VHH binders against Arabinogalactan endo-beta-1,4-galactanase (ganB). Designs and how they scored, part 32

Target 1, 359 residues: Arabinogalactan endo-beta-1,4-galactanase (ganB), of Cellvibrio japonicus (p48841)
Amino acid sequence: NTGVADNTPFYVGADLSYVNEMESCGATYRDQGKKVDPFQLFADKGADLVRVRLWHNATWTKYSDLKDVSKTLKRAKNAGMKTLLDFHYSDTWTDPEKQFIPKAWAHITDTKELAKALYDYTTDTLASLDQQQLLPNLVQVGNETNIEILQAEDTLVHGIPNWQRNATLLNSGVNAVRDYSKKTGKPIQVVLHIAQPENALWWFKQAKENGVIDYDVIGLSYYPQWSEYSLPQLPDAIAELQNTYHKPVMIVETAYPWTLHNFDQAGNVLGEKAVQPEFPASPRGQLTYLLTLTQLVKSAGGMGVIYWEPAWVSTRCRTLWGKGSHWENASFFDATRKNNALPAFLFFKADYQASAQAE
Short names: E, the ipSAE of ESMFold2; O, the ipSAE of OpenDDE; V2, 0.75 times the mean of E and O plus 0.25 times the DockQ between their complexes.

## First folded at step 17 (VHH; framework vhh_gocatamig_d2)

Design bb1 (from aa5 with S31R; at its last fold request DockQ between E and O 0.68; V2 from the best seeds 0.00; counts 0 for: pae E 3.2 > 2)
Fold by ESMFold2, look of step 17:
Structure bb1 (fold): chain B 359 residues (1-359), chain A 121 residues (1-121)
Amino acid sequence: as target 1 above (359 residues)
Amino acid sequence: EVQLVESGGGLVQPGGSLTLSCAASGFTVDRNRLAWYRQAPGKKRELVAGIYSGGKTYYMDSVKGRFTISRDNAKNSVYLQMNSLRAEDTAVYYCARETYSRYGYDTFQHWGQGTLVTVSS
């Protein structure tokens, strides 16, 4: 009687991976001129899901390790939001350009041995969080896994994965989550995450052909600047993925600039090239982009939209890429008004119409 | 070890044709985003044409209908077919592997050495 879209919650969420670090660097967040706890602010504005990245053992930072992630998960749960844990399976960001094996596993050459290390790490991480009552509602097995995961840094290959190896490793992570959920009776949804719709259309076909099938959610990054799919074309890709694989699609990353002005030493990633004709780089343009995207995703039967790093504001601290934020012009906080909340927060509670078959 | 090597540049008469080649190593051109850029003397480097990982192509307005980007997976190469050449097409042409990046490493874009195209009568 019902399809894959029925009874599935529609999430409106935020990736808040930088908040603890930003606050340690002196950042404050405001709403209507008053200092606020950003986790409580997102919840009060209607956010229902917090995404957070986890690195294996990144020695160049004190953040995005299990200790920092536990703090983020606790803050999200205390504010009443669900959580998504994003395993990078690396000591740094993973994306379409790099999927570096953690240094701790660098000497493992046998695929089955590496799969065991991945399995045990995933299980141990979930167990540790569970002991703190912080077990996430969703888990990403990898981040933007467009290329083969767990590659050696000096032999990195861009492009088509070795699918015998890649499927073994991906399934190991999926199985770790499934086995943990079954053992404890605590449900966890599994997300596989690919950057940009055109890449997902190819990748999920390859994944199915190679036996990677036991996941719950197709996760996409969508940034119009970098996709061959324009915003009006995005529903076509969503529909094709959902009809082919019978899994809901969730946008797990998106963003849009509220200004083109730079407020610190760090150059902004989303500049003039990111601007779409229909949405000026202004507070209203940022909001209308999000309203439009989210309505299109919901109308296509998708599972939700997560905004990437809306709280990564300017500070005097350094990241891997230098001092300041490369994202303050895409945050939900107005740098000209002491990080006062921008209109973009309205996207969480907007009244999005369901697909026509909702009757 | 990503490497891009352009070839096929040269002197050509207005209205003529030229095919630029870009041989790739250290990655496969299949499922990768590639582009051609050009830089005329005293000008900024500008995008000419690109091909997304899924195969969709895009072109700057002044070359639409005259230039065609393509890739050959068997030879691990990308091509720019240039027809109806004009004097304003004179430039050094660069092949690039375009990177997706939200983390601020646009500076990790991979470039070739360039090949000179001169259009003159």
Scores: ipSAE 0.438, ipTM 0.764, lowest interface PAE 2.9, mean pLDDT 90
Fold by OpenDDE, look of step 17:
Structure bb1 (fold): chain B 359 residues (1-359), chain A 121 residues (1-121)
Amino acid sequence: as target 1 above (359 residues)
Amino acid sequence: EVQLVESGGGLVQPGGSLTLSCAASGFTVDRNRLAWYRQAPGKKRELVAGIYSGGKTYYMDSVKGRFTISRDNAKNSVYLQMNSLRAEDTAVYYCARETYSRYGYDTFQHWGQGTLVTVSS
């Protein structure tokens, strides 16, 4: 019922953007009590895709720039995993509440000029990575682009995008990837990313209506706490998207707490409200959530599931929001046992079944 | 800038009806999750009704069958139709836009100033 080819790969992966920073901050990761390289650990446990975020020119951090991203991509590839590069097209985090234009582009008011800047930036980035033999397998053009991208902070609109502008900008990024792929003969799949399935339904409709059609994958963030769709309902949304646009759907972000305890001064983003009745906030609850979610996605004909920042453990370092991690209680590492690997790792190698349906 | 402005509050007798309005600006209501909350004197603020961006609605148990949340996209507004009002419905009613960020925040809300509803004989 998905209209997606049977030979579409199914990825089970992780966003590991924080790992370099965490290690620099003194973090260590363990498996069965032994210190391990986290990238090798994920690969050994069955992860086959690493997602990596890229900021344009963040001044508040020295990480997630091209240099750091190159390191992350190299580590992922060395471990034998595929890679997905996530362009935020911002100097900071982008989400449905924030799509701030990079400071370097803030002076550009002409949409065509801005589109060119985005195109050039994307191209230059890919070229730089390619020179290092680090070209990603997938490129995500924008991050959770529910609202119009590259907005000024003071005039940010949380509504229907100006699609004349927005389509031009998004397509410039898409075209940059397409052109580079064509020029080099190296295949790259394009991902567009929307937060929560209910929003994807209206967003991709409008995107299509406005000429945003040359992408390969519908990427979704899915967090039950913040979605209209319960977990059992998620396949309906996936099916609708796939049947409508004939593109595979991938969950590119999800997470679940293994505990409600806070191990640092940074508040936990996933608290009690994140806990679903079916899945307790426990190591087993986290695993069963992931197994259930991933099976549902697979059954719906989806392209994969990526866990968001499973290695964002507690350290002495600070983020924009405080000291420590806001996500340690949703990591794959047990803070009570010196960041020893949790059962959640088992979801990478689980036996997921595709739905028996005709093409 | 996100703004919410409530209106329609007032004095009503038990069993009466009242419609609250919330005019939104800085965002579109059909692309966002909206909710009505209320706070009675000496009590905590509580959720009354909500509407997801997709249009699905939810209610607190005590108002089910009596209250209806709806939206008008053309007016960029959210409404709360309140029927069969009771004395215990007396409160300041607030309109809220509900959002989230997974990076450093759980859920956050934009609030209006509220509108007083008094149910009394």
Scores: ipSAE 0.436, ipTM 0.772, lowest interface PAE 1.2, mean pLDDT 94
ESMFold2 (binder alone), look of step 17: mean pLDDT 81; pTM 0.811
ESMFold2, fold request of step 18: ipSAE 0.183, 0.339, 0.389; ipTM 0.639, 0.724, 0.740
ESMFold2 (binder alone), fold request of step 18: mean pLDDT 81, 81, 81; pTM 0.811, 0.814, 0.814
OpenDDE, fold request of step 18: ipSAE 0.333, 0.300, 0.355; ipTM 0.729, 0.712, 0.741

Design bb2 (from aa5 with S31H; at its last look DockQ between E and O 0.75; V2 from the best seeds 0.00; counts 0 for: pae E 4.6 > 2)
Fold by OpenDDE, look of step 17:
Structure bb2 (fold): chain B 359 residues (1-359), chain A 121 residues (1-121)
Amino acid sequence: as target 1 above (359 residues)
Amino acid sequence: EVQLVESGGGLVQPGGSLTLSCAASGFTVDHNRLAWYRQAPGKKRELVAGIYSGGKTYYMDSVKGRFTISRDNAKNSVYLQMNSLRAEDTAVYYCARETYSRYGYDTFQHWGQGTLVTVSS
């Protein structure tokens, strides 16, 4: 008994933040040998949710700013999919290793003042999108916020957050979303995102103890390679979270390699160590992993599964780390066949069964 | 800044016991994955024992039942209790923080300087 409402939707989606950049870099996507619009392809294959990342003011890239994000959201909406906006609250990638404060806010030392800045930024962003009829259905306040958000790089702490500060900041983002939703009468669900289920267990406990409670969804990144929980054990963690906090759990990031081959100069993030005994690094192995994961999440009463950057294919363009993609071997597109769609797309329309919930 | 400082190494006779300590700073051991590695002369560095953030432990086969990894949150330290030591356990032992980033990175580690353990008659 997860305590989650029976009418909770179950999303099967994709983070498509890289698509605009990839296309600008010359990438094409194919289905059955024919060039296709990737957003339409995902929608046609059964994806119903698109996640998109937003950086505050990244100077190292032209993408994932509000302008680019607006394009992505528009493309998703036009294809008939729901959207989840992911605020990184950083000028670069945020993860459990880094939560760097935007340069524009680096001078702000007062927590209340910083919270106001975050509130205003979130509000302004939502307002801008709303003016374009692109208001997201879900807003993720922070990205993999295992550690304290908005930290200075030189004093970054990889431990228990200063919750007096951290709760104030997180709640300011949450409140911005809530207030905007209330003001406009447009519903928005709030997602908080933690990397790996074992970390979610301690983090959300501390969050609750420190007044971070006004969210709708527990978002998790799940990669078996880097988790204490094996795939069959994942439902236990999901159940514990849902039973404890009475919030639905959604896997907002996951991936699996369809090959171990590297097609460009950029190293693959998911290599041999990512391969689980049950799922070979093959197109079929990737699909089977996704089907198994998604069924387990559904059975546990979860809210959905989002694949991270399935369209990050290899191009001539550079990232912060090199030329090409670090993820092409975990994409949904076959680099050996001019980025033709892989079997992984079948996981969107698979028939997943819900478990009977005790009334 | 993340720092790890090992201590407790030394000379011990076969069958003896030794406890290694690793003092951590810049992160909390309770919320991170930690591990002990060792490198013998002329050999590659190998995993000896690890502890997940949730507290679950894992060991290489040759040390199972002899070695125990643990942590003390109050001291922000991780330990390796080594019993029934053998000559083949002779190595420099390293403490590591294990983490990852999917953004262009695989698993990466922070290392200490190591502490030498010599098992000899």
Scores: ipSAE 0.468, ipTM 0.793, lowest interface PAE 1.2, mean pLDDT 94
Fold by ESMFold2, look of step 17:
Structure bb2 (fold): chain B 359 residues (1-359), chain A 121 residues (1-121)
Amino acid sequence: as target 1 above (359 residues)
Amino acid sequence: EVQLVESGGGLVQPGGSLTLSCAASGFTVDHNRLAWYRQAPGKKRELVAGIYSGGKTYYMDSVKGRFTISRDNAKNSVYLQMNSLRAEDTAVYYCARETYSRYGYDTFQHWGQGTLVTVSS
C-alpha cells in the first residue's frame, strides 16, 4: 500500500499569487475575447485549488503580505475553489538557494525562542484568516525547504548543517497548524515542500531520522529542465516516497512554455533548455505536457498537480528583477491576443484515469 | 560564501589524459548539481559534463566515453577525468554550481576562475 487512500481528493490547481499585483499593473484577462475575472475563469475551467504564497514582512513589495493573501483567498473562496496557504517564513521567496530568517526574528539566536516565534506567527496568521472565514484547506510549512530554514543571510549555508535545529523549527510550524485545527475542529492538511523529486528522496529520509513525521502531504516542485527525473521516470520517485513514508505526493509547482517568444524586456526563465523533445513550445505542447504529467501523477497514486503562476503576464510594472514578466511565455494567457485563455486550461477538466488501487 | 576553485589544467599531448579538480566551499557537493563547462578561444561557453544532486551524470556528445565527472564528498570536490584528449578539447574549463531561479535568468550562482587545458603536440 501507499500513503494514499482511494477517497483522497485529486487536486488540479494553480498558484495565483501574482493576480492582484498584475491587475493593479493594468493586466486584463480574457476568455474567447471577453474580459473575465481570472479567479472565476480558473474555477469555470475546472481548477479546484488555489495556492498562494505568504511572506512575513517584505518591505520591497506591497504584495504577498497578509492583506494581499486575504484578498486572494477571498477571491478563490468566492469562486468555489479550495485553498493552499504557502508560508515562506521569510521576507522574500524561499527556495533551495535561500531560506532567510525574517528581519523581525533576526535578533533571536536560541532555537527554542525562534521556534516559539514561528509557532506564534503561524497561529496568529491562521486565527486572522479564520476570523474572515478564509481558513485554508491546506498549509505549507515552508516553501522549497531543501536547505536549513531560517538562516541568517551573512552565514547562509546551502545545506542543512544542523538537522536538530531544522527539525525543531519545522515541527513548531506543524504543531501550530495541528493545535489550531484541534482547538477549532476545522481540518487543515499540512504539506512539506521540496524542490525536485531527487532532493525529496534524500530530504524526507533525513526528516524522518530527525523526528519530522507529523505532516499529511509530500509537496514537490517538478520542472523537468532542472530534475534528473524525466517525465516518464517521475512515477518512480513518487512511488518510492509514498511507499516509504505513507504520505500522498502532490506536485505543488510545475510549468511549461507555450512559446519561446519574449513579449517584454524581462527575459523568460523557461527558454530553449526547458523544451522537451516530446512537447514543442506551443499552446498544444504546453497542454500536452500538463495532460501527460497529470495522468502520470494520478496513475502513481499522487494527490494532484498545481501549476505555478499561470497568470503572471506582461505588464508595465517593475520587480527587483526588471520590468515585465519573466513568465509570460509560461502563462495560460496569450500575449498576442490580449491575454486570451490558452488551450492549457483544458488540463483542469481532462478525465484522468484513477489509480487501480484495491478497495 | 559559495566558492569554486578549479585546478589540474595544463599542456598535454593528443591522446593523453588529464584530471581536473574543483574544490568547493560554502556548500557540500553531495546533493547539489554541478557541471563543467569549457570555452575555447573565439567560442561561447559550452556544457561539457554535469552531475545531478542525486548522482546521475550527463555529457556532451563529443566527450561521451572519454570524460568522466565524479564527486568526492570527503574532499568536497568534483572531478573531470579527461581521456583520449584531442586538439579540439583545448579550452578554459570552468566548474559551476547549477541552480534555478524563477526571479531572473542566471542558472548559476557561482563560476570558478577556470583552468586552462591545452592539447598540442
Scores: ipSAE 0.205, ipTM 0.653, lowest interface PAE 4.6, mean pLDDT 90
ESMFold2 (binder alone), look of step 17: mean pLDDT 81; pTM 0.807

Design bb3 (from aa6 with Y33W; at its last look DockQ between E and O 0.46; V2 from the best seeds 0.00; counts 0 for: pae E 2.7 > 2, unsure alone 64.9 < 65)
Fold by OpenDDE, look of step 17:
Structure bb3 (fold): chain B 359 residues (1-359), chain A 121 residues (1-121)
Amino acid sequence: as target 1 above (359 residues)
Amino acid sequence: EVQLVESGGGLVQPGGSLTLSCAASGFTVDHNWLAWYRQAPGKKRELVAGIYSGGKTYYMDSVKGRFTISRDNAKNSVYLQMNSLRAEDTAVYYCARETYSRYGYDTFQHWGQGTLVTVSS
């Protein structure tokens, strides 16, 4: 039992941050052989939440800036889906290995001043979106913030955050969201995001001990390949987190390969090592993984599951790492059939059961 | 910057014991996967023992019951206690940190320089 009231929705969603770029790169998406709008497709198939990433001022790409994010949010809302805005607070990808401070803030050494910059940026972003009637339902303050956020690249620390600094910075983001929500009367749930459940256990403990407590949702990335928790063990970690902090847990990133083939020059991130014994790398295996994961999360009293970039198909365009997609073999679209929708879409409308002991 | 520095290797007789040390910097050992690998002459590098961030350990079959991996958070170090050493344990032993990224990368591996362990009569 999680000790969390069973009055929160259960989201089944997708991160669709790449869609605009993919389409600009010539990508098309199909369902039953017919070209479709991917946002409408996801909505029609039962997705109810779209996650979208935001970079601060990336110069290496034209996407995932406020303009692109606004388009994505508009498309999601037009399709009737809720939205989760993911602040990376970086000019590039953030993950447990990288939390690089934006160039615009690199000169700021005073923590309070930096916190103010982050607060203002978050506020301004939300205000801009609100003016467009695109205010998100959830805001993720930071992305996979296992390590200290807003670090200089040359002095990056892959260990315990300096919590005096880190708590101030994280709380400034949280406060920005809270203040804006209060000011406008528009509800926004705050998500904090940690990669893998084992890390969430120690991180949120330390966060709490250092005054990071005013959030609504524990967001987790979960990939069995890179976790100490096997899939059947995941509910234990979710329960522990929910029972300890009385916050719902949401899987905000996960994925599984539907094939091990590579369809472009970019290497696949999810290869043979990602394949679990019980789930083959096949369209059916991908679906059964998602069904199993989502049921386990639901049974544990979790708040939802979001698939990471199911629409990142192979195109002629380049990423920071090469031409094509590193994720096409884990997308929801069959590269062998002109990106026709895969069975994975069935996990959005599956009948998931709540725990019998749910409060 | 991530750094790993091994020490403790040397010559030991069969049946003897040896403790390897790995001093880590740039990360904390209690929040990371740490492992010992070894490479014998003419053989591929193989995983000997590992310790997860949560403390769970892994051992290759041939060293189970003889080798123990541990960490000291205060010293930011990982250790390999090797008992009942055999000639086939002779190898260069490497300390490693392994992480991952889904952004165009499979795994990140950081290695020490290695320390030679020779088991001979």
Scores: ipSAE 0.183, ipTM 0.651, lowest interface PAE 1.9, mean pLDDT 93
Fold by ESMFold2, look of step 17:
Structure bb3 (fold): chain B 359 residues (1-359), chain A 121 residues (1-121)
Amino acid sequence: as target 1 above (359 residues)
Amino acid sequence: EVQLVESGGGLVQPGGSLTLSCAASGFTVDHNWLAWYRQAPGKKRELVAGIYSGGKTYYMDSVKGRFTISRDNAKNSVYLQMNSLRAEDTAVYYCARETYSRYGYDTFQHWGQGTLVTVSS
């Protein structure tokens, strides 16, 4: 808490974690038929926040390490956008099923020692970025931390977190960000991120009961096909979270298909099941979904909406799951027109109205 | 370890009813997303019904109004009540633990052994 008024804006952003890798595999991005730098394109279209994932030491890839993240943050800053750094605290993807401890920490069995490793890593990462004038405006302490963080790969974690351990580790990451911000006088907002509103309602209750309180933003993934909250019902969950915890909610991940066609050998994650009756899988439907979601979030008093990987286009790149993109039908770029920009870009500059009902 | 054990299958006439049960161990059904799938001979496995971690249910159109999924947290079990059964409902029925992961449907699902339902006209 400070004695100065907080002027946090409403964010409309994009997770651009794949851009450097896609370009290394020959991806080009176009607007009105002309090649463009995608970071500048997002900024010109009205995006104001770039989210980027960071893995600890993923030896199976050259990307999403500190070097790649630094390049992404530099490109975002040079284009005039603010940044959100998303610590996975793992050597690979973290999500509601996987929160694997980095190999470098696999020998640590004591929770206090592990908390120190997490603290030091977070601090060292922020210091390294700060030295490059790339300190992020927001930090996620974990990604989709529905289950307990920093789990051994041979441990099945399918139940309720051990909250004594989980709170110690989460607070260690939060404290690292807070301590760095206080030491340097440079503000950083802390985000805790849970996949889907129904899971967040349960998780944040548990977190509060166990002393995880000192964060700034409730971050949600929202994908209609995987949530019991339909789009019209989403404001109810946002209101409950904000009224209960007095923290703004931000949608840090969402997406919607502009087509059901697959343009490479990689199967698309968002198929027919992702389609809602009111939003066809078309360029116009993708835009209308985003306009509707973003208006509902703003009306509910939320803090913003971040689209997940709108630039993950089809290329010859090989990812963990094979060659191609599992997301090209959800990108903001039209594969049939050499990755020319889709109408979805209009969501960044639309006029969204606040509502007293949401407050 | 996570285990799912289905029971309650059998032979039934068209228009009849069956209740399938799925006993879970190694996790609590209350905070997990569960679903029933079925697979007829020579066909791909298909979704039938599901229940999210928060308790809301959903159904494929072909079974909506005839089938009901539920769970009992005290017995750590999931049920599928099947009414007005038809010949096309004949299949092996599987209980599955779903994931909220974007890649979870192929990687992190846990399956039971299945229970055979035969609807013979």
Scores: ipSAE 0.426, ipTM 0.743, lowest interface PAE 2.7, mean pLDDT 90
ESMFold2 (binder alone), look of step 17: mean pLDDT 79; pTM 0.796

